# Designs tried in a protein design chat: VHH binders against Type II nicking enzyme V.NaeI (vsr). Part 2

Target 1, 166 residues: Type II nicking enzyme V.NaeI (vsr), of Lentzea aerocolonigenes (Lechevalieria aerocolonigenes) (Saccharothrix aerocolonigenes) (p50186)
Amino acid sequence: MSDKSSRAAARARAHASGTYPAPLNAGRSRNMQANRRSGTKPEAALRSALFKLGYRYRKDFLLRLGDGVKVKPDIVFTARKVAVFIDGCFWHVCPDHGRQPTTNEWYWSPKLRRNVERDRTVNQSLTNAGWRVLRVWEHEELQDAVAAVVDTLHHLEHGFDTSAED

## First folded at step 12 (VHH; from r5 with G53Y Y110S)

Design u3
Fold by ESMFold2, look of step 14:
Structure u3 (fold): chain B 166 residues (1-166), chain A 121 residues (1-121)
Amino acid sequence: as target 1 above (166 residues)
Amino acid sequence: DVQLVESGGGLVQAGGSLRLSCAASGFTFSEYYMYWGRQAPGKGREWVSDISYSGGSTYYASSVKGRFTISRDNAKNTLYLQMNNLKPEDTALYYCVKDTYYDSSGYEDSWGQGTQVTVSS
């Protein structure tokens, strides 16, 4: 039972029952795992760093934005309306590490296109609803991600200073 | 429990038309992109067409573009595929598929049982 709880096992069973295509190429899966072989997941590391700096947030908080758009940002600052996403390079087709799959291409090529389209729709829907959206790639350095979040929050907290104008 | 029930398949003369329907239940239909897949005898599965939440974006495989039209009725939880100018190479078992983006149970697409389309020359 515990062996059947893995994501790979679930996909294999769904394929056998006709509900899913064949599992991903092992080499492709390995490449994604290589980016995540640190002792902690990128999103967990970012959350921990922000928490240690005194920030309070919700994780995986579901937002329904109308017209079918729903999303769980990795970090949500509800009061300040800031949504932070840690994008996996494979799933979101990172410019540096994104690749078109060669195994099950009939399934994955249109799937990845739809994911990119939905990322854009989510960003626009959040922005239209007054949210600031910050997306960082899973491959980015922790300190850079922390700085980006802090800068975003600082900007909203204090606004633009226009008093220097004549 | 996700259920996808395709209908509207059958035998048709080349050049003819069919409209496939897919009745969806067990999920909030309007929150998911949907697509059609197909599998011809002795061949692998292929993607045919997909449609966004509201129907504002549609995409087609090159082999069917200009002949097939995907649509959806979110009030009736129904996905459609209008197939015009059918060709023998369109012969396949056609599947309605629920696409996933933010499914907390894992990123598992759900497939219907399919409806057979057979196009004679």
Scores: ipSAE 0.619, ipTM 0.880, lowest interface PAE 1.1, mean pLDDT 79
Fold by ESMFold2, fold request of step 16:
Structure u3 (fold): chain B 166 residues (1-166), chain A 121 residues (1-121)
Amino acid sequence: as target 1 above (166 residues)
Amino acid sequence: DVQLVESGGGLVQAGGSLRLSCAASGFTFSEYYMYWGRQAPGKGREWVSDISYSGGSTYYASSVKGRFTISRDNAKNTLYLQMNNLKPEDTALYYCVKDTYYDSSGYEDSWGQGTQVTVSS
């Protein structure tokens, strides 16, 4: 093409609005998180509760698991190889609060599908590398999340997995 | 300094083929899902296709399924879109996009400037 046509195409791209649109459902999800009485992020609340019970862990600990998979679990028990994630209901499409977007669906529908797929890939990669994975939803009660972590650590101290037969 | 540079667009007759490329730099390419988006003149943006870290999973918009093939070469930091049996409705500016995972901190996808595909009747 001529240089004039190339410049016209560049101008059209520069005027294209919405390269980074704000999603409607992302705002809704943040509002649900922000409605907590204390305003405390779920991961911070769980970390604090576990710390007060005497547990020590790493946060923001990057794991590179091969084949391009990397992850920072919200809580990492390195010696016991336990990785804990606190999943936002919108971002990870929880059973109770997951919703298909009503605006910017062209962007958000495939985005949320990819996030769910990446959750599965991360879980498999961690398991293959010898980690126990615990995922809790942000909407779960703090005491229930703490109990789940403690129970997971307790079963590993007894040397067997919490696998169910039926 | 994320850079995404698309190429391979052009003018093609209906029924023809084009192969788009996207050269990626400024990030570890293999650690990200990638996708193609497009925007036809005077229309909103559309997701076209995406691909997982290794290429093990690929997905397509219904309008292009069976005609387009997304692929990646992680050793060359390059994303591809093979476009066969092109139709006038495929005329658009095509964008290479770096996808983000766990974006609770406000990180957002990165978009190239795009490459023009024009399909004549």
Scores: ipSAE 0.627, ipTM 0.883, lowest interface PAE 1.1, mean pLDDT 79
Fold by OpenDDE, fold request of step 16:
Structure u3 (fold): chain B 166 residues (1-166), chain A 121 residues (1-121)
Amino acid sequence: as target 1 above (166 residues)
Amino acid sequence: DVQLVESGGGLVQAGGSLRLSCAASGFTFSEYYMYWGRQAPGKGREWVSDISYSGGSTYYASSVKGRFTISRDNAKNTLYLQMNNLKPEDTALYYCVKDTYYDSSGYEDSWGQGTQVTVSS
């Protein structure tokens, strides 16, 4: 079974057992699935755009922080210690599109709260470890996201990242 | 494989106390939020309480706030739920749950098998 099919089966089991509430509709399900950190359209677009501009970075890079926190940013500039996250609007509760679920609130309300709190913890841990954290919403325009990353790198005045894209 | 084994449930009179424990294995315990859920007979699942990585942040459902206390011992890979002033409406199967964070593996939480708590009038 492909990894994708295995995950779908796991979700179906979770739905059946009530451990993971079924999405209200197919559209929401798609959005929830698309909000995976790795391999999303916005993520790929941003990576490609930055690469075309000559930037080199790490993807799928696990950062192990001194306080025991582990995190995998979407884009990592190791030499300049910049971690870029592309946050899903639903899971990270963006101000424009984030909504509190009205169905299965027992699951989603505390879940979303924990996720946001986790983001804060990760941000603080990264900052304490000397990393610059940049978070971009998935709904932001590509040009704006690119500009935000480039501006951040430019302000740090650490030159070009010599790391290879993994 | 992730394993969560609940214990400490039982029969108790109203106003009594119980302490639930959850032994966790198969993952780095300190790297995950944990929470308790429950399911009463004939009712849906409900969230009870959750706790952050280090235990610095805890939250409670309104129905249990002031009576229940969630805690964890990361050195022992154990989650706890102290339940005081128990009420008949607290009767349920209580689940220990490992929260998930955003990774390639998905968003599904891991649930234990549960421990039964019964509060008599």
Scores: ipSAE 0.758, ipTM 0.928, lowest interface PAE 0.6, mean pLDDT 88
Fold by OpenDDE, fold request of step 16:
Structure u3 (fold): chain B 166 residues (1-166), chain A 121 residues (1-121)
Amino acid sequence: as target 1 above (166 residues)
Amino acid sequence: DVQLVESGGGLVQAGGSLRLSCAASGFTFSEYYMYWGRQAPGKGREWVSDISYSGGSTYYASSVKGRFTISRDNAKNTLYLQMNNLKPEDTALYYCVKDTYYDSSGYEDSWGQGTQVTVSS
């Protein structure tokens, strides 16, 4: 993978060539930045909170599923087969904050559609492989996100079936 | 480094057909959605068609739906665009594009250099 400098340069070139449109506003920019797979504020906060509660998990863990789907959840509980994703509101089209772009639609409309489709594919693949999938939105309060994860784990351990919202 | 090399473009009469190919390298091809974009003279870039990892899902711009078919051969690391019933308005530089999502390399898609398609009336 390219380093930060290389990525910045690539972004600059993409902007210059018009292959990658700039965010429409500061809100979208923040959402896009927060949607990074590694080292995001929400991700780090949730991981830290869970760790403080005594939970142990894997990060940066690539799951290779039997159907060929590969995915790297933000938090993985391997023994309990729970995959936790922290989804950006923009990229994953949060119902509360996700907006369909009205500018540069040629790029963003199919992009967001593909992302949502990927989520569905990943969720189905994980489910088929016996994993419990939990997706948390980046806009959710930390305590709520923690509660969602803990509740999911608790219900699995005690034989209760819980449904998580995607 | 990601490499996308388009081929198959050329001059064709209206109603004719072309098949574009894109040779991909420098990444695990099957792990990415791919799409075609194009840019006509004096116009902005537009999305043409995209395809999922295994080709299970395909989508098309309204302007090309029913005429174009996107496909991929993951064993050959190749993306295709079959273009039938070509129209003068299809004249453009066609780009093979690697979608970004799976990895953490950034948000920018990887674009090929493009192959020129010219449809004469």
Scores: ipSAE 0.757, ipTM 0.929, lowest interface PAE 0.6, mean pLDDT 88
Fold by OpenDDE, fold request of step 16:
Structure u3 (fold): chain B 166 residues (1-166), chain A 121 residues (1-121)
Amino acid sequence: as target 1 above (166 residues)
Amino acid sequence: DVQLVESGGGLVQAGGSLRLSCAASGFTFSEYYMYWGRQAPGKGREWVSDISYSGGSTYYASSVKGRFTISRDNAKNTLYLQMNNLKPEDTALYYCVKDTYYDSSGYEDSWGQGTQVTVSS
């Protein structure tokens, strides 16, 4: 893991050189930070809630798929082959809060498009490999997120293949 | 350390062609989206074109669509930009860029030093 300090310095250099645009406001900064893979508030909350319910899962688990795709879902149920993602509204362009860039469009517009495309690729790869994919938005209520995960797990245990709303 | 070394730039007349190359090292090339950016003198940076992991998807800025072609050779760790029907407004320093999103390095892209393309009228 690159040292947080080194990462901050790299970001500062990128801002100075114009290779990475500075956030326009604190809100955007928070939205961008929310997509950090580990230790996000929504992620931690969901993990904790599921653990309290007796579920056991893997975190920071690298899935290597047969097509060469590598991915680290936020929560992995290995035995049941369920991958759970908690997606940031900005980076993954949620329908409720995702916005088209109005500043530094040269950077953000293609970036967000690529991110969404990556999500599609990951979803397809996981599905092809026999995984159930569940994506939860960061803005969703914890109870709803928990219910979605639990429902998915129960359906798989009972042989109900609910088509992934991918 | 990530290294991106651009080549193939030069001086050409309007209507001419150039092929840019980018030699990548220090990372697993096939696991990243790549793109070209450019910066003209006195102007901000501009996105030009990007390409998916395997090259299955390519996208272009409206200003270069139909004239430029992005490609990659993952076995050679090389990114390419074929530029046809060049225009004076294409004059810029062209950068090879490694896209970032799902890695521990953050969200900052890695940029090469650039190769100069100059198109005379």
Scores: ipSAE 0.759, ipTM 0.928, lowest interface PAE 0.6, mean pLDDT 88
Fold by ESMFold2, fold request of step 16:
Structure u3 (fold): chain B 166 residues (1-166), chain A 121 residues (1-121)
Amino acid sequence: as target 1 above (166 residues)
Amino acid sequence: DVQLVESGGGLVQAGGSLRLSCAASGFTFSEYYMYWGRQAPGKGREWVSDISYSGGSTYYASSVKGRFTISRDNAKNTLYLQMNNLKPEDTALYYCVKDTYYDSSGYEDSWGQGTQVTVSS
């Protein structure tokens, strides 16, 4: 059996949770992984794009959420209580690219398991504290990540709209 | 600076018990997952057990599950490993380790100097 079935199941779980946006179907000229390879961190690219669109946020903002949970989201909209994370594919075991390490598995296998567990704990703790959590993978296109953040912010600010079909 | 000081090792007969302690300082203990590692003579290092912030989640290597119990006392900044029904293959230098939640920042785990456990047949 191939790992395609296992990866598809992991992808379905990630999308079903609502924490990770579904990728847009359009191709893009730039992705956030390419930014990291060029020396520009994906977090910086997303921050710059949002700043250019007129959004203002905090970076390097430590949240202590109780029960030992602390986190510095990559982008924090304090007034709107939106926390955005850019997850590295290796460190957070993304459904598309996550792989078990072949070197020092005694160390890395339990380490990656703990990281995934802490991702879930962080999401739950943030949600319990009234935060909207948005996680995007570093392999996603910058334009898709920007759209996901903007959509999240607009859903929180969207006024009543009766024009949609019932 | 982070300091982890293990104690409670020693020589014990097979079937016996030991409790390891790790005194932690230089960081907010309750904000970190902790784990035990070990290294047997002539072998590579091995993960033994880990524990979440509050102790609500624990995991064990298959070789020790059912015999070892990890715990922590956040008020005393102390990590424990209760080792029951010890076997000669448990002979190793046991390390207390501060685990860091890694995303893209690259923080490294901190290791103690270890405490020797020797199990005679």
Scores: ipSAE 0.611, ipTM 0.872, lowest interface PAE 1.2, mean pLDDT 80

Design u3
Fold by OpenDDE, look of step 12:
Structure u3 (fold): chain B 166 residues (1-166), chain A 121 residues (1-121)
Amino acid sequence: as target 1 above (166 residues)
Amino acid sequence: DVQLVESGGGLVQAGGSLRLSCAASGFTFSEYYMYWGRQAPGKGREWVSDISYSGGSTYYASSVKGRFTISRDNAKNTLYLQMNNLKPEDTALYYCVKDTYYDSSGYEDSWGQGTQVTVSS
């Protein structure tokens, strides 16, 4: 991703031009920020917990699928072909916490629909390519997220992934 | 650097047709959803239509559904908007937009400069 300062400047320009809605409050801003692919609190916590349990995985690993879809899951187990996503409740429209913004609906309504559609496309593409897909919501408890990943890995009856985290 | 250049706008009578084009460069066109937006005089921006990577999925605002058709040619890096049965209410500056989704460009979509469509009564 681009430098933080550069991104902030770009965002400010987009706000000024009306091409990107400015956050109405701190809560919405946090939800938007939580959708970052790397370095989020839930992501770091899950990675750390899995590492402590002895699991090895890849981060920032670009998967190039046969149908032309490219995706970078938050956690990748290459040997077992397991892709883990940590989804933000706002951007991925969590059934418990997702909501349609009441302002700037022209932007957010189709945006959120497209996001959900992309998730479905990615899931299908990964599945077709022989990958197991696990999506964890950002609001889920760490222990539950860890349990979900561990259970998924155990069910595959494969050895431990020896890949190092990049 | 992402570039989006719209063309095909102009003056047309009500009931007429126009075909807008958007020439895209500076990114892998086929890896992004694209959409059209517009802004009428004195009004806010409005979403018009969007299209998936391959064009397999298209969506339209209720105000243009049945009249407008979005399409894309990934080999030519071009987005299209066929506008039929145009109405005065369709008068606006029309923008070609690159949708963003967890990429290096951040969260902000990329917008073209727009092409003016004017529909007379």
Scores: ipSAE 0.772, ipTM 0.932, lowest interface PAE 0.6, mean pLDDT 88
Fold by ESMFold2, fold request of step 16:
Structure u3 (fold): chain B 166 residues (1-166), chain A 121 residues (1-121)
Amino acid sequence: as target 1 above (166 residues)
Amino acid sequence: DVQLVESGGGLVQAGGSLRLSCAASGFTFSEYYMYWGRQAPGKGREWVSDISYSGGSTYYASSVKGRFTISRDNAKNTLYLQMNNLKPEDTALYYCVKDTYYDSSGYEDSWGQGTQVTVSS
């Protein structure tokens, strides 16, 4: 099997897990990574889009989960216990863009491995504490990320409120 | 406020052993992965070993695996590196490093001053 086949399998596992949603459609909007290149941070773009839709959330909200695990998700819905992370493709080794660096690999290779390990630990700790975890790659389309957040909130909101104000 | 103070280096003959210690302060030690780095004179830097929050997960560079053991004591805020069967190529300045999960502008890795290990044949 080829390197591309291994990455395809990793992508399939990520989508099957439900933590990283599949894209709704290709290429309709500027992806969140492209916003960084234009001077807009991916988290700012997603926050702005959700705010415009009427959602309110916290940022910089520290969660301490025991056993040394602490985290500040990029977006936190405290009442609904939804934690949203926007993962940088380089930092978290995404299936599409994850590459072992050829420069300063003495630093970056072990660093990236530790980040992936901590991602898994954080996800498990949050889930164990009753949180819904949603992770989106910075390369994902903004509209797909928004839809994933809204779908997650609507599913939980349906259990408490049938109104369309979401 | 982050302070990492390495100790335990010195001159030792090949085949010998040393234990490095790193006293940590200014942060909640148990909430961070830690690692050792080293740099030989005139050489590039090298990652040596790292350890998870509780010590349940450890990793080693191939050049030291089987000879070095990383450990931590979270009650004492101390990181250790037991170095056995030392070789001349282990001669380097050894650094204790506080790892960060995110490379945000305020939370980059913190490096100690280093402790010198010199291994003679």
Scores: ipSAE 0.607, ipTM 0.877, lowest interface PAE 1.2, mean pLDDT 80

